# VH-VL binders against Isthmin-1 (ism1): the designs that were tried, part 5

Target 1, 164 residues: Isthmin-1 (ism1), of Danio rerio (Zebrafish) (Brachydanio rerio) (q5ege1r286to449)
Amino acid sequence: LFGVDTDSCERWMNCKSEFLKKYMSKVATDLPSCPCFYPTEVAYSTADVHDANTKRNFRWKDASGPKEKLEIYKPTARYCIRSMLTLESTTLAAQHCCYDDSMKLITRGKGAGTPNLISTEFSADLHYKVDILPWIICKGDWSRYNHARPPNNGQKCAENPQDE
Below, E stands for the ipSAE of ESMFold2; O stands for the ipSAE of OpenDDE; V2 stands for 0.75 times the mean of E and O plus 0.25 times the DockQ between their complexes.

## First folded at step 1 (VH-VL)

Design t7 (framework fv_tiragolumab; at its last look DockQ between E and O 0.03; V2 from the best seeds 0.00; counts 0 for: pae E 16.5 > 2, placed apart)
Fold by OpenDDE, look of step 2:
Structure t7 (fold): chain C 164 residues (1-164), chain A 124 residues (1-124), chain B 113 residues (1-113)
Amino acid sequence: as target 1 above (164 residues)
Amino acid sequence: EVQLQQSGPGLVKPSQTLSLTCAISGDSVSSDSAAWNWIRQSPSRGLEWLGKTYYRSKWYNDYAVSVKGRITINPDTSKNQFSLQLNSVTPEDTAVFYCARDTIFGVVEYFDYWGQGTLVTVSS
Amino acid sequence: DIVMTQSPDSLAVSLGERATINCKSSQSVLYSSDNKNYLAWYQQKPGQPPNLLIYWASTRESGVPDRFSGSGSGTDFTLTISSLQAEDVAVYYCQQYYSTPYTFGPGTKVEIK
């Protein structure tokens, strides 16, 4: 089982699909940068945040609910948010950002959010398969996972934590 | 096709330990997409989720507070099964016990496959 | 804990007629992140375990007849049998899987009138 999982992780990391490369490129241009601090408005509803890099407004939702299983997948994160799809979206992706107890963006490490190639608004099942299962397949090796799915720090927030 | 087969005694004395086993076929107890649950049913308490075990890079257990401290759910990868132990039972623990699987994709905790059920009576 | 309730306790319906079962949760089981209702429906016949009918409040499980449908959102949900058949005599349960502990409704007994 361990061997199979390891092989699967390597296969996932080494996937050289041209489609995936193009899609990832689109995702990088389509998604907003992570806010440096947790927008507290999302705790009650949605938050509209201006993204300086894209010069567009994005709507964010809280992604800290029990179904996110942060204790498993983002063990050092207290809060997470996810960008919402809009009519202007060119992909089905969502930005995913996670924050510590001080509501500061986690920019690296096992608690850092990473772009979701499939928004949960589109399909929770596909999101699980595309974004969550690879983490599981890699046995929770956040280093390898984040290498393939780098956390976003487009706003050049302070590094957090200071040491990986 | 997934099948769950339960086994264990149907009679337990008060203060003793209730023990049941659920054998899995058609899936793995270590599945990355499934969780393995115990649920009981009685006229007085209805359907009650007791807990689950699942593997996501490592083993996790979630237990209901109502039985926490008395319950243990253990996987057995060698036999592809999982067990239930409930300590210090009382007559109030009398119920039909079911093992059940979560769906294939995600940590979605509705139950698509069930064991046949085991009536466990706690009586002196 | 999220408390689930159902109404009615029992329902007698003529063959071929519509059966409607209601389920309420003490708090919303709609998750804002995915806009999905974490609500399932089960059918249980005597001597058998519950059988999954509906998940995500309205998605029918594979193999479930079209006459079964789920609707609702937030805290109020409904299971509908559009045309009751003899084999539909059973107890029906709703279940939330929004948060632990996962809880079930008390059940609604459906009989033929």
Scores: ipSAE 0.643, ipTM 0.882, lowest interface PAE 1.0, mean pLDDT 93
Fold by ESMFold2-Fast, scan of step 1:
Structure t7 (fold): chain C 164 residues (1-164), chain A 124 residues (1-124), chain B 113 residues (1-113)
Amino acid sequence: as target 1 above (164 residues)
Amino acid sequence: EVQLQQSGPGLVKPSQTLSLTCAISGDSVSSDSAAWNWIRQSPSRGLEWLGKTYYRSKWYNDYAVSVKGRITINPDTSKNQFSLQLNSVTPEDTAVFYCARDTIFGVVEYFDYWGQGTLVTVSS
Amino acid sequence: DIVMTQSPDSLAVSLGERATINCKSSQSVLYSSDNKNYLAWYQQKPGQPPNLLIYWASTRESGVPDRFSGSGSGTDFTLTISSLQAEDVAVYYCQQYYSTPYTFGPGTKVEIK
């Protein structure tokens, strides 16, 4: 039936919801918090950054280049970073943080980073199936997509206004 | 199985517009997991990527600078096809033209299916 | 633009013997975020379009015989045909898809001795 395509997003989310709840809980305790401002020093260095919430050190990589296709997947974001897997990692996930023109963390909306449930460092194919394909099925509807995903803010950063 | 079938004139006069069409079967031109490309091949330039069109919540186009604003690649969802228009052609545009699919997953962009090819000669 | 080069221009190999084709990119096609090389190999026979053999430098496309293998990282890549068959006579092209415009090597023609 034509017009039913909007319901495909609901269908996918409902089918996976219990598994995702359990996995996302583990991811939330495994990933570092996003810095509230774009960490220019981290993007240029190989230094480890200590995360107070997990009590672990993480390395961050730039995720702002042409291969990230921010104009499609994170419109309005100017800069993004991604956390790297560590020996202490208990999941295959990576934190994803995106920042606006003022270098402030985007906490909601189309430009907000969404934790990668499967790091591209582990598997680009699994990352696509788990992280990207649901976004496409939901027709780029970030509000619906983000409802089912763990938050990327550090719990200490000011939240962006809803919509607007 | 995906199949790409090309059509269009094999002879175009200098200064005119070269127009080719690629018909898609086994996939949708608006597929969220595909992008649709035009590539040409000549003895002097070898294989040369010209551009692509793809649907991700809205339509996008990417074009090679080498065709310098002369190129348009357009989808036609009603006919499940996409086209190439190359304006102001010169004899240097003589080539075999191929349409091809790539898979855009944010991290991979290789050509897994190709059309049969169309030789286009630009001559007076 | 990333410039691709291949060597040799032409290669004559006896049936059943190993064929080795080299490809070099003017800059690295290794993407550090996923640790993958954005490099593909194609086979083209006269009158036919190119056919995908290898992607991500070393991953064989479904249906491609296991005698074809890709290796290398960064700027230097190799396509190997471990035991040349008559049907493998073709021109082979490498292609980078690290950045647009996507670019191809000039090709290596493989012939039987």
Scores: ipSAE 0.007, ipTM 0.598, lowest interface PAE 9.7, mean pLDDT 81
Fold by ESMFold2, look of step 2:
Structure t7 (fold): chain C 164 residues (1-164), chain A 124 residues (1-124), chain B 113 residues (1-113)
Amino acid sequence: as target 1 above (164 residues)
Amino acid sequence: EVQLQQSGPGLVKPSQTLSLTCAISGDSVSSDSAAWNWIRQSPSRGLEWLGKTYYRSKWYNDYAVSVKGRITINPDTSKNQFSLQLNSVTPEDTAVFYCARDTIFGVVEYFDYWGQGTLVTVSS
Amino acid sequence: DIVMTQSPDSLAVSLGERATINCKSSQSVLYSSDNKNYLAWYQQKPGQPPNLLIYWASTRESGVPDRFSGSGSGTDFTLTISSLQAEDVAVYYCQQYYSTPYTFGPGTKVEIK
């Protein structure tokens, strides 16, 4: 029984299913790039932002509320946003972007957002199982988690933080 | 009711620029719920989508790869119109050109309103 | 690009008889998140632009007679005219709007026999 947690994280990181590889590739292509600055409109409503890379429109919602538990999952982030599903989406995924106190995109480290392979809009339960449980199984090791789920910086925002 | 009214010359010389205009009534070219398309129809190619322009906090364009680099679609909010320019035309570009509205309320892009069509012949 | 094909190229049908037109896409136009098929059907009469008949594969546009129906899912779709009328003589096109570029089938000409 003891050591199962370590084995479970290694198994999750090393999963090489053909389905997961193809899905991750589609997620990287399908999702919008994170805005470099927190769109403050999102605090009161949704924000509609065109994504130049995918040539599609995306709507964003705030993802900073108490249910997000940022103090646990994204400890250096002050604000986060999540892209909403669209009719043009080819996956169930949502882009997830997190911002520091200065409203600048966090591009790496423990506060950086990472793509949700399953949008909370589609299923909060599946999102938990697919996106949250692996983080818990890996004991919150952001370095290993982010290796499997890289933070988005497709807009080439300034690296933040610069020294981590 | 939405109406699309096309205008522009029906004869264009090879290597010149084809230019058409579509006037909109009953809707706005800057509507957040619509996108404005150009589609052509020829015996050899059938119906072929060329591209669209639409407004979502700012203006965007999407062009078919087959005409990318030759095509420009521009909105004109003051006249409530949008235009097509197709550069370097050849006889293979001879077709009936249609402007069309799609509704992207919920990001759905079937064409519910069409212009009357303009036959453009490319020949010397 | 998603390639759309139709069959037959043309068909002749007696007044009051059923006309059936098939459309096939080179890849699925069913979106799993909303479980909708991004497929439309158009009617085009001579000298006129296309007119929308059906969207979401099976939903009739407002004002379209009940004799027009759409069916199918994924890659295979059918337009049926249950009792052909004289005014139904036209070319019928399917169109996918699942992804850019939007593409149309080559058309099926329906005539009175």
Scores: ipSAE 0.000, ipTM 0.450, lowest interface PAE 16.5, mean pLDDT 84
ESMFold2 (binder alone), look of step 2: mean pLDDT 91; pTM 0.917

Design t8 (framework fv_tiragolumab)
Fold by ESMFold2-Fast, scan of step 1:
Structure t8 (fold): chain C 164 residues (1-164), chain A 126 residues (1-126), chain B 113 residues (1-113)
Amino acid sequence: as target 1 above (164 residues)
Amino acid sequence: EVQLQQSGPGLVKPSQTLSLTCAISGDSVSSDSAAWNWIRQSPSRGLEWLGKTYYRSKWYNDYAVSVKGRITINPDTSKNQFSLQLNSVTPEDTAVFYCARDSFLEWLSEGYFDYWGQGTLVTVSS
Amino acid sequence: DIVMTQSPDSLAVSLGERATINCKSSQSVLYSSDNKNYLAWYQQKPGQPPNLLIYWASTRESGVPDRFSGSGSGTDFTLTISSLQAEDVAVYYCQQYYSTPYTFGPGTKVEIK
């Protein structure tokens, strides 16, 4: 079966959609909303950023370095950030937010961040299997991937125009 | 740079196991930027991809349906090499066997082959 | 499986003249999401392994002379050698990597007229 990449993508989408529905409802209450503009506090690894929706403070780290390979996974993004696991975390997930050249949140298309179901701080290996591998077996098809992993916009930030 | 050097017997009897090795220099067999392939070439089938092995947090294998069930491709990290075992060979398996690298980018095999071994003619005959 | 075909089976071209090789896939190898054609071209000389010339249908591999060019999209592809040199006598293969199993064309033999 793995010899046919298209069949693998269809099988993953069908299997993962039910898991994602259950887990994403829990993740939605656990993760911070993406700030509508890149937060300068991310420059400080110990800085707390208050999230109005959850009424909690979160620490963010830069996710824009070469190892993130934004040119492949988030090709229109200039900057990305990832939320850190906290003692109050109820899931293993991390929020992922990406920003354009103007520091504005990307809310749709291939440059938009989506929650990492498994934080890299918990397990890089499990993150690859749960978050990265499904995108790969779907040949990087952003439309099919976004069906399973909707882009972030928890603060109701202004939507980007639909990419044609 | 990357070089692939093949070794193994050139003559195998029908029903036996064909075994070949590909030694890698200039890259690591466990590199997360590469996948390691076996391809054969015969007048009757032309160029035929057989399968690949690659490391991404753990080892994975993909095999062509035509040889699935008879084929095993295994890495050896201590010797920086990978091998091909093809069971229950017949005269129809007579071919020149090549190992080859395709570039991988974060689990995405690019699927085109930038480096090839020198080739090994394997004759399956009694 | 995606089946690859090539035409002609062989061609004889005079030195300095243009050689054109065609490749057809049984289904599209154009991926709509990244707008890339998953198609490569190789050159093979007697006693040697295939050598990568072109990937993504039209991107030349480093070190490949600019007389080699690839074109086409979807199911129909062309490899062009703008001015045939003596060292270009070889068999040329197209390959799809849109899906596994990766498959090759049967080859086109290029020789001097």
Scores: ipSAE 0.000, ipTM 0.491, lowest interface PAE 14.5, mean pLDDT 80

Design t9 (framework fv_tiragolumab)
Fold by ESMFold2-Fast, scan of step 1:
Structure t9 (fold): chain C 164 residues (1-164), chain A 128 residues (1-128), chain B 113 residues (1-113)
Amino acid sequence: as target 1 above (164 residues)
Amino acid sequence: EVQLQQSGPGLVKPSQTLSLTCAISGDSVSSDSAAWNWIRQSPSRGLEWLGKTYYRSKWYNDYAVSVKGRITINPDTSKNQFSLQLNSVTPEDTAVFYCAREGDYYDSSGYFLGFDYWGQGTLVTVSS
Amino acid sequence: DIVMTQSPDSLAVSLGERATINCKSSQSVLYSSDNKNYLAWYQQKPGQPPNLLIYWASTRESGVPDRFSGSGSGTDFTLTISSLQAEDVAVYYCQQYYSTPYTFGPGTKVEIK
């Protein structure tokens, strides 16, 4: 019998290059915070939404369609949104936010959105290799993935606590 | 630890350019966790934010709409300072000018804690 | 732009008495994602730059005496000095940092009665 090869996931998680560490830190400060409740109007408009942490405006697009495969990649999520790149962007990253059936932000677990280090707007192929493939290699181990890619930039929604 | 020291002329003629510098010690002007601001204060306008410069993989500037088109805020990494240039000044630009640090952003915190360190202030009078 | 207003313009308070200053913003400065109010309070004494007292509407800056407290949320904020001391004579300003341009209130002058 072939066991689950967790060596690749462990290698990925333990690859702590200074470049990646610095890039992850910049991604966290470059990306907007997730709205605590699903912003239906914003997700389906082209309007800019102000982010108070970065002092920048972002546009969001719906990421809930069939091509997103939420049942596979975000199994407890009902709706997801992704932030769009701006002229002020200092990285190639995009924020990814997912919401439960009560329209509340999921901040941990398999259904939680995690930052895309490479926006699909920049390159869908590179996004797959950098963001999706590592998640697949870790067999959807959300605790490992969320440690390396904290949902909502590591912030909790005070209005939507995630107490066990 | 962090100190801001201002320098520049206290008298500028109308239509000329007002130039001030703010020297930083205890922090780097290219710190990617800080932003460097200019604020002025006058009896007629009170405290008025003018703009800021900050480094996030590249340099950025943000300016208040009231001075947009007349203002330039530039960093000088070799001297660890940043400057203000305000063009085409009028007597209404007479004010005490302050430089100030916008609070630290620790890693992924994204927190702005207000203006935590200020320069001593420079009174600039615009008159003939 | 977010417009900040303060009341009163000035107040005279006896030593040891409570001083209350109000600040209003034309738009909410409460950010729902972190549940923080992007509002700061500054103290300015003659000949000195403003000094940060409070950030996030209610968090005291290091070194600020506990007689200073901030409260409020959204658009209405209050700075309270529970027991006025002689060194508290100053002008007090509120400031929003929810969006640029950052804007300040017109100030409230606190004097000893």
Scores: ipSAE 0.005, ipTM 0.566, lowest interface PAE 12.2, mean pLDDT 82

Design u1 (framework fv_unasnemab)
Fold by ESMFold2-Fast, scan of step 1:
Structure u1 (fold): chain C 164 residues (1-164), chain A 125 residues (1-125), chain B 107 residues (1-107)
Amino acid sequence: as target 1 above (164 residues)
Amino acid sequence: EVQLVESGGGLVQPGRSLRLSCTASGFTFGDYAMDWVRQAPGKGLEWVAEIRSKAYGGTTYYAESVKGRFTISRDDSKSIVYLQMNSLRTEDTALYYCTRDYDFWSGYYYYMDVWGKGTTVTVSS
Amino acid sequence: DIQMTQSPSSVSASVGDRVTITCRASQSISSYLNWYQQKPGKAPKLLIYAASSLQSGVPSRFSGSGSGTDFTLTISSLQPEDFASYFCQQSYSTPLTFGGGTKVEME
């Protein structure tokens, strides 16, 4: 009825400019690893947490509030956090991490946090267009979305070695 | 064969400069962070400096004992990491090892899995 | 700086003995601890990474345990080639720091 039906998620995943490829590569190495357990101090304020992978300290903020709509976007998550931009950031990206009721990092599936290519601290509007809108298009197929934006930069959580 | 070969060590007077080189072979050098670790005669191991891969911004880190005097750098086209040592002190006397640290592509766990045989630096008045 | 305190500084043992070496961090380092072996005149060799993961090619008699601040390296049945110095190293933050070392000597 609307002409040739094209999978919107497939179109988004295959739309790779040279700039985006280069940017994605930098994002994967600029972002901190997700803490294996929810850092409780983040519930009260921003918290500085050391990232062993980059050997840097990152500031994290709570991303669990009503405006995040976890029941829609991260339905199995109880808590989520987002890393903040710093003077040492080499990209505009932010890490996004989500945790279950036991405060353990969710490493796959619809409830797993995925990297934001554009931090909300830089631009809420650009973040929506680059990160949220593609998620809406692909949200029914978590495996395809997570392929393009691996949770925890594709890394295992050492303190949850059974969680792949 | 994965190898690291250090060179440039020698006898030098306090206050002078020396540059160490470490040539890597058998792996994709540019993907790895590289470190220098030293060992004074009859003593334990002391980490000196690290340089991250270009993918991680090529950032450098130093032990407090050498900060401001030593500079780590790399030339990925030649697969060489350098340690420029200025204002040398007698306590810098040690065997200097070049080590391969974490891989950009695989790096969740951090460890030094490849070590050279070391090059000796003696700072004597 | 994270200080790594290693004990004992030396231990005398016989072939077949069980040897345990401990390492304590001045603050929590989660599981970011490595163990290295160094024989006289040789560069260090990685034995264990991430507190308990055995490096490929390392005999199964070597094992690591611990998390947070207290860590242990165990050699279940000491062999002649195991008489060496052992060092722990934290990879949690820069500056990277090593323990003072433990020399395993023939009794």
Scores: ipSAE 0.000, ipTM 0.504, lowest interface PAE 16.4, mean pLDDT 81

Design u10 (framework fv_unasnemab)
Fold by ESMFold2-Fast, scan of step 1:
Structure u10 (fold): chain C 164 residues (1-164), chain A 130 residues (1-130), chain B 107 residues (1-107)
Amino acid sequence: as target 1 above (164 residues)
Amino acid sequence: EVQLVESGGGLVQPGRSLRLSCTASGFTFSDHYMDWVRQAPGKGLEWVAETRNKANSYTTYYAESVKGRFTISRDDSKSIVYLQMNSLRTEDTALYYCARDSGYYDFWSGYSEDYYMDVWGKGTTVTVSS
Amino acid sequence: DIQMTQSPSSVSASVGDRVTITCRASQDISNYLNWYQQKPGKAPKLLIYDASNLETGVPSRFSGSGSGTDFTLTISSLQPEDFASYFCQQYDNLPYTFGGGTKVEME
């Protein structure tokens, strides 16, 4: 029996297993790079977008609706999109990209998208447990939460200036 | 008593169809990904197809050599995985193994999504000859 | 597709010998490599997963090492039951691919 798990936030952030590092490294090579500008035509999951880095086509879904609660989870973002799982996927992850009022990719800070380790397309319940619940348990500690996530700016889009 | 038993193999002419079955017992079949792997006489192993579990929407994956001709499916109520083989070629002649994949992921225990086949059946022989 | 090359294709050995088998990937596969043992007329059996982890019930004389593109399976002191074929397999990318196999023969 487990019985010793008294601090879920500590366990999530300070995982000593090589498993998480291997999985996140694999996720980084399995997912598409975020487009530098919000792709309005493909966000509705109606068109394939070729990703030059992975040599694969991806479909994107809008992740900007009320259920996404951007004001809580991505407080400076106006729009977000999530990549969809493909037949070639070897992980359960989904790329997550968020954009400002000018439709430009947010590359850092609280509004920046971070890859979901478990796609909501695969399981909304498992996504909540793996991606969202740790953030809640850590009381919204963005510095610990975001530092553990792989980057999404693979196309070297222009960096946002520091808000501070 | 964890075991897999394949059946349905036989001698068939090129261009015809054959359906293989693999009956699982001794474990919770519905939790596992299931694979088919084949081995031509005197040759090495070749991965053929995988079906994922219900939690992963029964997604399926195929080797390029069989895409469009073979279909993997499963019946969790009977603990059976199937391989429907259409448009058979002489190159499909092989011993076909059913294997249990440790592809499900237990996040809380820290287990990887790395895939490995830890339980195998004894195989069923498919010979495609005219 | 990721190509897996095994060496040697066969090796003759005696009980008590140290046997090493190598496997090379055509591209970096991190540690996503498994090793299987197959005896004549039998199904393959998992020996090692994720390059270096022994499957439950596998004797400690078996060990795996390597990362990236170069991997090794070692049998430190060959036993009579170890005369078999050995296959590596990568899980880094679909399709999953196996090496050509190495047959460990008596004498």
Scores: ipSAE 0.000, ipTM 0.472, lowest interface PAE 14.9, mean pLDDT 78

Design u2 (from u1 with heavy chain D101E Y102G D103Y F104D W105I S106L G107T Y108G; framework fv_unasnemab)
Fold by ESMFold2-Fast, scan of step 1:
Structure u2 (fold): chain C 164 residues (1-164), chain A 125 residues (1-125), chain B 107 residues (1-107)
Amino acid sequence: as target 1 above (164 residues)
Amino acid sequence: EVQLVESGGGLVQPGRSLRLSCTASGFTFGDYAMDWVRQAPGKGLEWVAEIRSKAYGGTTYYAESVKGRFTISRDDSKSIVYLQMNSLRTEDTALYYCTREGYDILTGYYYMDVWGKGTTVTVSS
Amino acid sequence: DIQMTQSPSSVSASVGDRVTITCRASQSISSYLNWYQQKPGKAPKLLIYAASSLQSGVPSRFSGSGSGTDFTLTISSLQPEDFASYFCQQSYSTPLTFGGGTKVEME
C-alpha cells in the first residue's frame, strides 16, 4: 500500500481532518447512534427505530448488497445499514453501521462503519466522491481513513476485540 | 474581500538570490495551504511550491526544477507566504503568482481558488 | 510525475459556438482535475474543480466531465468574454501539473 499514492492520500487526509472535526461535531447531534444488534425493523421500509440520544425516530436502509462492496470497504462485516434523511435533518450526513455474523455491531477495526458525510438518499454521486473515493485513493488503508473518520462506537454497545 | 498581493520581483543576475512575498487579506490565512505558480513570457503555467497549514505540519513541496534552490515559508501572524529563490537561472524568468488552495468539504478536493496579480522576476545578465 | 496533455493548443471560434477542450492524464487521477481560465494580462481564474463541479459565480455554459485519465471542458455557447486561454490541472499528487493550455481565439 505504502509508497503508492501515499502523497495523494496525505493530501486528502490533511486537508479534511480540521474541517471534519468541526463538521462531525454537528453531524453527531444530527445522526442516530448505531443499534448494538442489527435491527429487524430494517427489513421493513416504513419501520422507525427510536434513538434515545437524539430523542428522534429514524428509518434505516440495508447497506449490505453487492453494490456496497463490503469485501473491499468493510472487510469482516456481514451486514451494514445506513440511516435515512428526515425532515428534521440539519446535515446531509447518514450514519453507517456494520455487523458481524452474529448480528452484533462492529465497533473497531476495518469492518466498523463510519458516518457518511453525504447520504446516498441525497446524492449517490456526491456520496461516492466524498465518502468512497477517499478510501480508494488511500488504497483501502482503513487505519489512515479511520483517523479522519472515526468509527461510530454505538451508544452503549460492548466493544469488539481489536481488529474484528 | 479576499485578496493576495505579491511583491519582491525584479531584475537579477544569474546566480543571485531574490525573495518574493505574498500578503493575504480577507480570510483566515493560517487555515489554508498556499502555493506559488509561475508563467514564463508567452508560456503556460508551472507549479513551483506548496506549503501546508501549520495545523497539518507546515509541510513543503517543490517542483523538481527548483528543489534545493527555492524555499517556501509562511508567517501566519502577518498573513504572508514567502518564496526564497537562490541560485537563480535564466529559465526561472517568469511572472510568479501566489495562490490559495481552496477546499470543498462536499467534494473533498483541492483547487486554487484565489490568485494574486503576480510579480515579475527577470533573470538576465 | 503526472503529465497532463491538453488539446487542441488553439481553436478559432465564433460567438455562439460550442467549444470543447480535452485533457489527458498519464495515469489515473480519479476526479482530481481542475480547469482555469486566463485572459491576456490577467491572473488565472478557477472555473471547475473535481472534474465537474462549477465554481460559484461561473456561468452555467461552462461544464466539465470525465474521470480517470480523460477529461473535457465544454463551453456550450461561446460569449465574447470567453475568448481566453484555458488550463487543466491535476491535484491528485505532487508535483501538481498543468496542461499546456488551449487558446480560444476569435475566428
Scores: ipSAE 0.000, ipTM 0.500, lowest interface PAE 15.6, mean pLDDT 81

